# VHH binders against q0v8j4r314to507, part 22

Target 1, 194 residues: q0v8j4r314to507
Amino acid sequence: ASSLSFVLDTTGSMGEEINAAKIQARHIVEQRRGTPMEPTQYVLVPFHDPGFGPVFTTSDPDSFWQQLNEMHALGGGDEPEMCLSALELALLHTPPLSDIFVFTDASPKDAFLTNRVESLTQERRCRVTFLVTEDPSRAQGRARREVLSPLRFEPYEAVALASGGEVIFTEDQYIQDVAAIVGDSIADLVTLPL
Below, E stands for the ipSAE of ESMFold2; O stands for the ipSAE of OpenDDE; V2 stands for 0.75 times the mean of E and O plus 0.25 times the DockQ between their complexes.

## First folded at step 13 (VHH; framework vhh_7xy4_2)

Design j6 (at its last look DockQ between E and O 0.01; V2 from the best seeds 0.00; counts 0 for: pae E 7.2 > 2, placed apart)
Fold by OpenDDE, look of step 13:
Structure j6 (fold): chain B 194 residues (1-194), chain A 120 residues (1-120)
Amino acid sequence: as target 1 above (194 residues)
Amino acid sequence: QLQLVESGGGLVQPGGSLRLSCAASGFTFSSYGMAWVRQPHGKGLEYIARISYSGSRTWYSDSVKGRFTISRDNAKNTLYLQMNSLKPEDTAMYYCATPTYTGDKWEDYKGQGTQVTVSS
């Protein structure tokens, strides 16, 4: 069985997204428990400006759920965030042929890691799906009077494409529904012990 | 109504210690993570410590790591910050913070703050 990994932005604006991730995680765990599709490993990697990590890994879904429940939207930080660094950590600690879900409302501060992360996704054969919500407060440039470009998410698109995943843009109010749909549509890949 | 009331600030010499408290009310305190943030005069807000709802996980900024300890008593609805080995650079207004939903997004709610001044 494969691993299930979550990379979570835990800044103060991420309340709905974190809840969506919790709901989705619970749903996946419940659906797959006792089946051939049950993950053998769970990975959690939070990031918060400017920090990212630590990595949490467990084979116990109850421990995974407990750890996930400890996560809450807290603290501020202006876009961008260290998303790709967190994703890299997740990839390094995730067995091959696994699904990785990323929840964030911010572009990557560490875009210089894009090629490295792309390569790592291909090496590990992990599928990365980004669920990106827009924060209106960030669009208005809290700290930077600069108009934010939609192209700022291009690194996510590149990584997703390289992995066979996708970037899904949605609003906070729909994130739960979108996460649920994505979770149901993604088949867990079986990792062969080779 | 959500309320956070900070206390325990004051004037202290370098190398000294202070213990800040934050009394919370108007929400289920034990269900939410909490943070300490500070704002030096003329500077922006700095998040310096976070704690999960149960207290099982903590985070510290590099600027305070090893010197400050965040803790909470959920039975008393109180957040604490033990500050040791204080430096002049620690001089700031200190706030406790909790996430709140505004109707369209989540943001941090802060109290009125307590002033900490580290000076010889």
Scores: ipSAE 0.031, ipTM 0.266, lowest interface PAE 7.0, mean pLDDT 87
Fold by ESMFold2, look of step 13:
Structure j6 (fold): chain B 194 residues (1-194), chain A 120 residues (1-120)
Amino acid sequence: as target 1 above (194 residues)
Amino acid sequence: QLQLVESGGGLVQPGGSLRLSCAASGFTFSSYGMAWVRQPHGKGLEYIARISYSGSRTWYSDSVKGRFTISRDNAKNTLYLQMNSLKPEDTAMYYCATPTYTGDKWEDYKGQGTQVTVSS
């Protein structure tokens, strides 16, 4: 039924996004082990410029954890990356009604895929949440930072909105803490009081 | 190949209105967010309004919020800025902008601009 699906940017110099994914995976797996909410499938799609994939799938949470532990950054890539292509691949291999988490510090090189990915999230009924190590509000509208477009993360916001998920921006020193909080909220099946 | 052409600027009295247009070509307009950016004479660039690729989300700087409205027509590849309640401080060159990939980074491409002058 449910899947835990990760789309991971492998271009970070310190691998902070990979470590955040490990923390989130551990929290979800431990909280759901032996319950009806335990994921039945795990999907991992790495990406970088110019490549993405291959997809890794397993039904074994320990195998998924081991795959994540063996991942490492490929070095300092440039911005942007093939994030939406990797997300499309993940959506095609993720069971319906699943959560997909995207970890990146880069805007998408493939923004032309935005409409297609939005449609696919709705067709597959998957919720997509992005954890992004970059604060576009700090770069937006500032003269000395106008070299990078302040609109560069809009495709992620569009996909998240269409899917019922969100985009969470944080500095790279905090992404592991944010990932843990997001993982705890999902594991508790309660995000915010209402 | 990428081209943005602004039009609709001119001289207007304080309190007046103008509508700017930006004709886009050379890229898939409906896949990209757009912005209006202005530059008063001798001053830096100011991002004043932004709109998502579909038009469903907008942002405005505090200096124009409530007075300006950004919109787009994806069928016509055209971006608009409706400017109401114009003030002398709105006098500037106005550019439309879209993100472009330069081979190693995303940065905004701007057109040649259209002058808006609010006086007398």
Scores: ipSAE 0.048, ipTM 0.466, lowest interface PAE 7.2, mean pLDDT 78
ESMFold2 (binder alone), look of step 13: mean pLDDT 83; pTM 0.846

## First folded at step 15 (VHH; framework vhh_7xy4_2)

Design k1 (at its last look DockQ between E and O 0.03; V2 from the best seeds 0.00; counts 0 for: pae E 12.5 > 2, placed apart)
Fold by OpenDDE, look of step 15:
Structure k1 (fold): chain B 194 residues (1-194), chain A 120 residues (1-120)
Amino acid sequence: as target 1 above (194 residues)
Amino acid sequence: QLQLVESGGGLVQPGGSLRLSCAASGFTFSSYGMAWVRQPHGKGLEYIAMIRYSGSRTYYADSVKGRFTISRDNAKNTLYLQMNSLKPEDTAMYYCATPRYTGDTWFDYKGQGTQVTVSS
């Protein structure tokens, strides 16, 4: 059973990323509809700070699109965000051997969940791909006096590794192009070691 | 600390071949895509190739497509670039890099580079 699962940061800085996810989702749905590669389930989990969820699950691509289309970047907030909590929810509600795509421009606030999420990815045999964008306002240190460590994304790296996935970095203005990787990844057979 | 160390560069005649290597350390190599970029003398950085974390997909700039092959060995934390049919215009400092797509460029962290010179 193939699933399309998205974990989306919905903070105010994520407008382009959300749009990219919408566009990519639409393309995937359209391309796979009526084919043997059509997902049997769709999962959507939003997160920000401090909230995450709820989980939206459906077998209907139209319902999935409707729900995804209603998602918008709302509210202000500085990193970190509740990414791993949302990912955990997604993992719990995603069929085994599925791909999960995470869109965020923030490090995880809930880094303490890293090991738990790693284990869960292995248990569920789900591959997790992180698409991480940079908020120009954050990168230029205008809002933060402190230079953020690049290591702040290590939890994502760990989860990706455990799941056989990857972390992809880009800028928000190019996220649409990078998001095309989502389509390519889904096309790849998930070969997880038994 | 993230480290990338390129090797394999040198002087080669037009039509010749070189194989570049990049030893990666200080991060989980297998969790990241990798790229090769090059910088000709007096010019900016140019993206030339990228490979997905698993090696399942490769991407090439038009300038090197059909001549260069990017590959990786995750067990060895090593990235490779096989360069065939080298041309004088391929002369540049070559860098291994963690990719960050910025429109026309794919790089983030890069090593010190290895010089490739193609000359008769």
Scores: ipSAE 0.027, ipTM 0.391, lowest interface PAE 4.9, mean pLDDT 85
Fold by ESMFold2, look of step 15:
Structure k1 (fold): chain B 194 residues (1-194), chain A 120 residues (1-120)
Amino acid sequence: as target 1 above (194 residues)
Amino acid sequence: QLQLVESGGGLVQPGGSLRLSCAASGFTFSSYGMAWVRQPHGKGLEYIAMIRYSGSRTYYADSVKGRFTISRDNAKNTLYLQMNSLKPEDTAMYYCATPRYTGDTWFDYKGQGTQVTVSS
């Protein structure tokens, strides 16, 4: 059975990330009611420094909503995140033909998993979309001394491309609006049975 | 222990060509994007080219685009830089680097470098 699966960064501002996930879940559920694409299962995998998981799975959207409402930011830690590890866990517990949404503010520190996760998205036929609250360009206005690699988000781009999804970059204050727009566009798609 | 060893530098006339190599060991090379950076005498490091872990996409600084080609052989754990139409402005120490996917800098580690000198 298809699911709606969320992989959530718990080390950033969980308030705005939780609200974005709630907005997206609401729009997808409302738009897919009575269609073949209505989710029958919900999966949630948090990640943080230094860990990830556990996976939470339910068939009840109210239980899923409650789990999201009870999540809290874990505070400071290593800015690089275990995002790909959490995504791998989500893929292993997500049925085929499902949408997986990843919410994070950082590039992954577990980039060595990129090839494995790409293969897994294709085996599971899951579409992975990343919503990233970070500017992939340099943060150097007048005063920035740090030089950031243009490849730091390449692992997310590779996974998204392999799965048929995208990486969407936005500012923190806009992530809820972006999540709603992404939810609307995905809910309009028609999927033929295998 | 992560190791990067550059080779292939030398003295070449303007308009000439060189091919740099970087032998990598101590990590799973096929899981990392790689980069070439250079340091002209008396200047800081500057970006030249980068390549995805699979080799599927490349990025170039404007100053070398169309003249330099980055490539990799994941079976041999080797990164390459083909440099054509070399100019005196390309004179620098050239380093291969493991780009940092995370954090605040371009790379976690770079080699000792190989000198490229373009002069008649």
Scores: ipSAE 0.000, ipTM 0.227, lowest interface PAE 12.5, mean pLDDT 73
ESMFold2 (binder alone), look of step 15: mean pLDDT 82; pTM 0.827

Design k2 (at its last look DockQ between E and O 0.30; V2 from the best seeds 0.00; counts 0 for: pae E 2.7 > 2)
Fold by OpenDDE, look of step 15:
Structure k2 (fold): chain B 194 residues (1-194), chain A 120 residues (1-120)
Amino acid sequence: as target 1 above (194 residues)
Amino acid sequence: QLQLVESGGGLVQPGGSLRLSCAASGFTFSSYGMAWVRQPHGKGLEYIAMIRYSGSRTYYADSVKGRFTISRDNAKNTLYLQMNSLKPEDTAMYYCATPRYTGDIWEDYKGQGTQVTVSS
């Protein structure tokens, strides 16, 4: 891949996920260094509520690591979040035939972008993998009294499938292990109970 | 206008089978995941089966796993639930559900439901 891209939810609930992303980034960089798969470019796009961006781009893995290390879970907010907007931004700044990893625990606020983002993934020939630390079988939101749709993550599935990637659901406590498996291209499809 | 119409419910004996159908209209059916939910009298809603928009993946509650099968025909805008080995505890109002974003949260839109009664 010519580029490695990370799209990170930086809301207050994302502490473990951000750490997992940092660990995974280090692993991927080390694994691909000196190989034909070594990225020539790195892209980082954070998002929260309601903002997303800016895009950080570099050809230096050390600079990428430094920027990623400055990422922290800050601020409050309930789902949904501007995930697809951040992903679109990442896609626009990512060379073709690259891997994009998305970390979030929230459904998309901007689901109207689904078709656009699908098309963009195909145009750019980028593979998008979502690591979602929310159980879609849950009917209640973390801080909401209203019943949430367990199907609210389907836009991510559509985008991932269009790109040849996948959506992986996991718990916070397992996110590091799952991220590691994905990094090794031994990703397993998770069956979620209702 | 979004519309879901459930059918196929009825009275059956324990061990019997039913096939529920849900006719969808007013939205792009093939673009959305679908679910079956049920509500026994005096109890809350239970999500029992879900299917991806493409039909590529399904999920089941433990209470119905191995007995119920969710499927869809996107060309016919129809969702199905095959119910085998029915038990008295399966007695409930059954709803077809599709997600929608209200501008604040994701919630499910449900039809009027179809009653399933399992009794000897």
Scores: ipSAE 0.328, ipTM 0.688, lowest interface PAE 1.0, mean pLDDT 89
Fold by ESMFold2, look of step 15:
Structure k2 (fold): chain B 194 residues (1-194), chain A 120 residues (1-120)
Amino acid sequence: as target 1 above (194 residues)
Amino acid sequence: QLQLVESGGGLVQPGGSLRLSCAASGFTFSSYGMAWVRQPHGKGLEYIAMIRYSGSRTYYADSVKGRFTISRDNAKNTLYLQMNSLKPEDTAMYYCATPRYTGDIWEDYKGQGTQVTVSS
């Protein structure tokens, strides 16, 4: 793929999503360094409730690492979050035939964008993979007492399926291990035509 | 023409078992997650189980974990709930649910339900 693109939930506690993104980026960059599959562009879009963006793009891996290291978690906020808005912004700035990784602990409040985002992933031939550090069975909102459907992550499943990607649910303590495994899997596709 | 039809409810003694079925039509069943949700008379909804589109992973509420098993058969467009060790507090209307996108709204769509009554 020609870009490494991250959509990053900054409302998580302790920055687990940010750390997982760093690990995955390192695996992909090191596996592809010096090969034809080395990313030529890096894209980063943070999101939180109620905001998302701005988009950050660079052709320099060191600038990308620096931007990631400077990201800070914003505490608080309720499920859901503006994930699909951030993903749309990332898709608009990501070259075709790229992988986009989404790191979040929250379901989307902007699920009305699902069909638009599905279409955009297909037009740009981008594969979208979600790493989610939330238990779908959790029934109550953290900040307000609301009942949460276990089906609230289905917009992510729809986008992932349309794009050829996957939604992976994991616990906070294991997200770094999962991100490393996913990163190795993407790197192992270096020999496939794109 | 999305349709979910629950069946298999009935009257059972405490400690008994029931198997609920949900026949799905009018959408691509194998592409969507499914849930069971129940509503005791005069009370709110409780989501009790969920299964991913492929069947690869399941999620349960604490109130039923270890006693109920959700499963699906994508070839038959059917969702199941095996209910064991039933208790009086399991008495409720049981619905299957799937996400539905209507215009610009995502919401859970439920069938008409099947009644489960656990009583001596």
Scores: ipSAE 0.426, ipTM 0.784, lowest interface PAE 2.7, mean pLDDT 81
ESMFold2 (binder alone), look of step 15: mean pLDDT 81; pTM 0.827

Design k3 (at its last look DockQ between E and O 0.22; V2 from the best seeds 0.00; counts 0 for: placed apart)
Fold by ESMFold2, look of step 15:
Structure k3 (fold): chain B 194 residues (1-194), chain A 120 residues (1-120)
Amino acid sequence: as target 1 above (194 residues)
Amino acid sequence: QLQLVESGGGLVQPGGSLRLSCAASGFTFSSYGMAWVRQPHGKGLEYIAYIRYSGSRTYYADSVKGRFTISRDNAKNTLYLQMNSLKPEDTAMYYCATPRYTGDTWEDYKGQGTQVTVSS
């Protein structure tokens, strides 16, 4: 018995990210239906500026899809994104040996949690994969004259590596296709369209 | 102790080529992404290239795309920057950078740098 867990950024383009999560969930459920690998639990943790949560859990894939369909963007702001906080909450509610997928358009502002989250992924033996719709080469932040390092996503890389997962960068218009591919095989996902 | 040592800088003519190296020690090089960053005299920093820990993915600033190539050799703990078709505006101090966790923050650690001068 396994879980399928999603951590979703509600402060970016939620239409594309919500649709990607729906496509991935549908793909995984259909591919695993009638097998021991079929998820028996679904977990959803939204994060937004300035907060995260609450966690949503269900055993019914139709209820999970309904929850995703009812999700609404909370709008943007200048507050930090709390991605690692939401991921921690998801890890606490996800049974061991499960996959967790994180959808975000920004680097983490709560990167001080990196070691805590790494340890939790190993304790729970959960694989964490990040789908990121931000261009890692972008040098200009939203604040005037802010210079963005391409290394700002290394906290995600550290968590993914510790858990056996991956960090994938793509464009908003491609995230649905990427999410479907990632749902099938994480090990082969080394180059994707941007 | 974490150490990054850049080398291979020098004086070149416009249109010339140069290869920079960065020797890394004091950390698990193969677990971290690396970047090249440059600073023209009296100007701000510009991140110009990035390479993932495995070497599987690279990114470039528009100012250097098609002319510069970042690479790494994880067996030798060495990062490289091949610079072709050099222009006077490429004149700068060049640093390699690696992420460093400082207790409660991540930061970019940079070496001492190597000067590249493109003149005439």
Scores: ipSAE 0.581, ipTM 0.845, lowest interface PAE 1.6, mean pLDDT 81
Fold by OpenDDE, look of step 16:
Structure k3 (fold): chain B 194 residues (1-194), chain A 120 residues (1-120)
Amino acid sequence: as target 1 above (194 residues)
Amino acid sequence: QLQLVESGGGLVQPGGSLRLSCAASGFTFSSYGMAWVRQPHGKGLEYIAYIRYSGSRTYYADSVKGRFTISRDNAKNTLYLQMNSLKPEDTAMYYCATPRYTGDTWEDYKGQGTQVTVSS
């Protein structure tokens, strides 16, 4: 893979989760260091409510980490968020045959971009993996009598499948049901050519 | 108005089969993923099957995998659930479900449900 790209939700709800995302991103980077899969370029795209971007690109992993570490969960409201817009932006700035990782705790507000983003992933032959977390505080604080539909993440599933990636859910009672349904079925990993 | 109407439930013996249907109206059926959800009496909701908007991909919970088949006919705006090798543990109210974006959040829209009872 020529590049490694990260799309990061930086809304306030990502409080503790953003650190987990950073740790995971670091882990992904480190796994590839010193291997034929070591990226020649790193791309970082944040999104928040209501904005997304800018795109940060560097060939220096230290610069990448510095920028990643400077990202904090600030502001924003409840889900959904502009995730697919940020992903589209990342795709447009990511070299072909690259891996893209998306970190979020929210469904997409811009689900109308799903087909476009799918097409773009295929055109650029990028594999997109979503790491979706559920904010426990939202579950407790939501006076909402109605449970949010796990189907709200279908756009992520669609994009991931189109690209040969996956949607990975963190442990949450409600999301676990979806994860159990989706996770076992999305086993097709696309091997990116070197 | 969005409407989902489930049918096909009933009483069946263990090992038996049922086919559930869900008639959809009031939205572009072919643009949305659909799911079957069940709720045993006194228990929480369980998502058991999902099918993509195009029907190109299906997913199943481990509890029903290999026994249940979700399908859809977009031309008829209908969702199906073929249930084979039914077990007493499958006894529940069954709902078809679709996501709905309200303008600020996603909610789960379900029909009134159809009761499935598996008993000897």
Scores: ipSAE 0.050, ipTM 0.477, lowest interface PAE 2.0, mean pLDDT 85
ESMFold2 (binder alone), look of step 15: mean pLDDT 84; pTM 0.852
OpenDDE, look of step 15: ipSAE 0.018; ipTM 0.310
ESMFold2, look of step 16: ipSAE 0.523; ipTM 0.827
ESMFold2 (binder alone), look of step 16: mean pLDDT 85; pTM 0.859

Design k4 (at its last look DockQ between E and O 0.52; V2 from the best seeds 0.00; counts 0 for: pae E 4.2 > 2)
Fold by ESMFold2, look of step 15:
Structure k4 (fold): chain B 194 residues (1-194), chain A 120 residues (1-120)
Amino acid sequence: as target 1 above (194 residues)
Amino acid sequence: QLQLVESGGGLVQPGGSLRLSCAASGFTFSSYGMAWVRQPHGKGLEYIARIRYSGSYTYYADSVKGRFTISRDNAKNTLYLQMNSLKPEDTAMYYCATPRYTGDTWEDYKGQGTQVTVSS
């Protein structure tokens, strides 16, 4: 891929996911240094409640790392979040034939965008991989008596499938290990147990 | 038009087994995850099993783990639930479910259900 593109949930619970994105970015850059797949562009799109963006694009890896280091988890985010809006923005700024990595602990508030984003991944020929630090089997919502569907992450599954990527569910404490493994190769991906 | 048709329910003795089927049509079945949901009479919904589009990443509620098995046959557009060691508390209407986009909403779509009654 010619771009390294990250879509990051910056809600208050996302400290480990931001760290995992930094680790994966370093791993991918080092692995691809001096090869045809070395990133020529870096894209970062944060999202949170109630907003997303702005997009940050640079050809300079030092500027990209600085932007990531300045990223802080924000308080007060609710599930679900504006993940697909941020991903759409990232897709519009990511060169074709690139990998996009999405880090979140929440299902999407904007699931109505699923078909649009799915089509855009195919038009742009970008592979989208989601790293999700949430138990999809959690059945009880934070509101009493609300039943959470284990299918609430299907928008991410649909986008990943259309793009040739994957959705990986893991715990906060394991996401950095999973991110490193995913960065090595999607074909050799392993899922760490909870 | 999306359709989910559950079948295979009935009256079964405790300790017995039953296999539910869900015939799917009107969408690309092999691209979507599926779940089984049950509702005992007068009670709320319980998601009891889930399976990813590819057949991987299965989930089971603690109440059925080890006794029920979810599976799918993407060539036949069919979802299954094998239920073993049935107990009276498994008595419920059983639905299969898949996510559906309609207008501005992605929500679970459920079929009409099939009744499972476990009674002596």
Scores: ipSAE 0.283, ipTM 0.702, lowest interface PAE 4.2, mean pLDDT 80
Fold by OpenDDE, look of step 15:
Structure k4 (fold): chain B 194 residues (1-194), chain A 120 residues (1-120)
Amino acid sequence: as target 1 above (194 residues)
Amino acid sequence: QLQLVESGGGLVQPGGSLRLSCAASGFTFSSYGMAWVRQPHGKGLEYIARIRYSGSYTYYADSVKGRFTISRDNAKNTLYLQMNSLKPEDTAMYYCATPRYTGDTWEDYKGQGTQVTVSS
């Protein structure tokens, strides 16, 4: 892969996930260093409620790590979030044949972008993997007051399918382990029981 | 344009079997997960089965686990529910469902449903 890209939900609930992303990013960089798979470019796109971006692009892994390390979970409301917009931005700035990792615990607010993002993944030949720290089988949101569709993550599944990637569902407490598995290119669907 | 059409319901005796079908159109069926939900008369909706777009993952409610099987044929844009060992408590209107975002929240679009009645 010519590039490594991260799309990160930075809302207040994403503390563990962001840490997992940091750990995984470091691991991937180290593993690919000196190999034909070493990225020549790194892309980082945060998204929050309601905003997304800006895109950060660098060829320097140390700069990438520095920027990623400064990211923290802050503020934000309940799902959904502008995930697909951030992903689109990442795709537009990511060279072909690259891996894109998305970390979120929220469904997409911008589901109308699904087809566009699917097409873009195919055009760029980028593989998109979603790490979602929410159980789709649970119809109750975090606030326990709102009943959400258990199929609300289908746009991610559609995008992942189009790209040859996957959606991995897990809990925040297991996200580090799951991220590590993904880093080892074991892209199997993992649904951990909650 | 989005359309889900359920079929296969009917009257069956306890212990019997039915196979429900859901014909989907108006969206890229193969890209989306699907679900079966049911609503007994005078009761709320119950999600009883879910399947991923690829069919690689299925989920069942405890009430139907081991008796019902959800499957799909993406080439035919059709969702299935094989129901075995039917019980009177399985009597309900059955719907297939696909997710849609309304601009405010996520909800499932459902067809008109097919009635399943389990009775002696």
Scores: ipSAE 0.295, ipTM 0.684, lowest interface PAE 1.1, mean pLDDT 88
ESMFold2 (binder alone), look of step 15: mean pLDDT 82; pTM 0.830

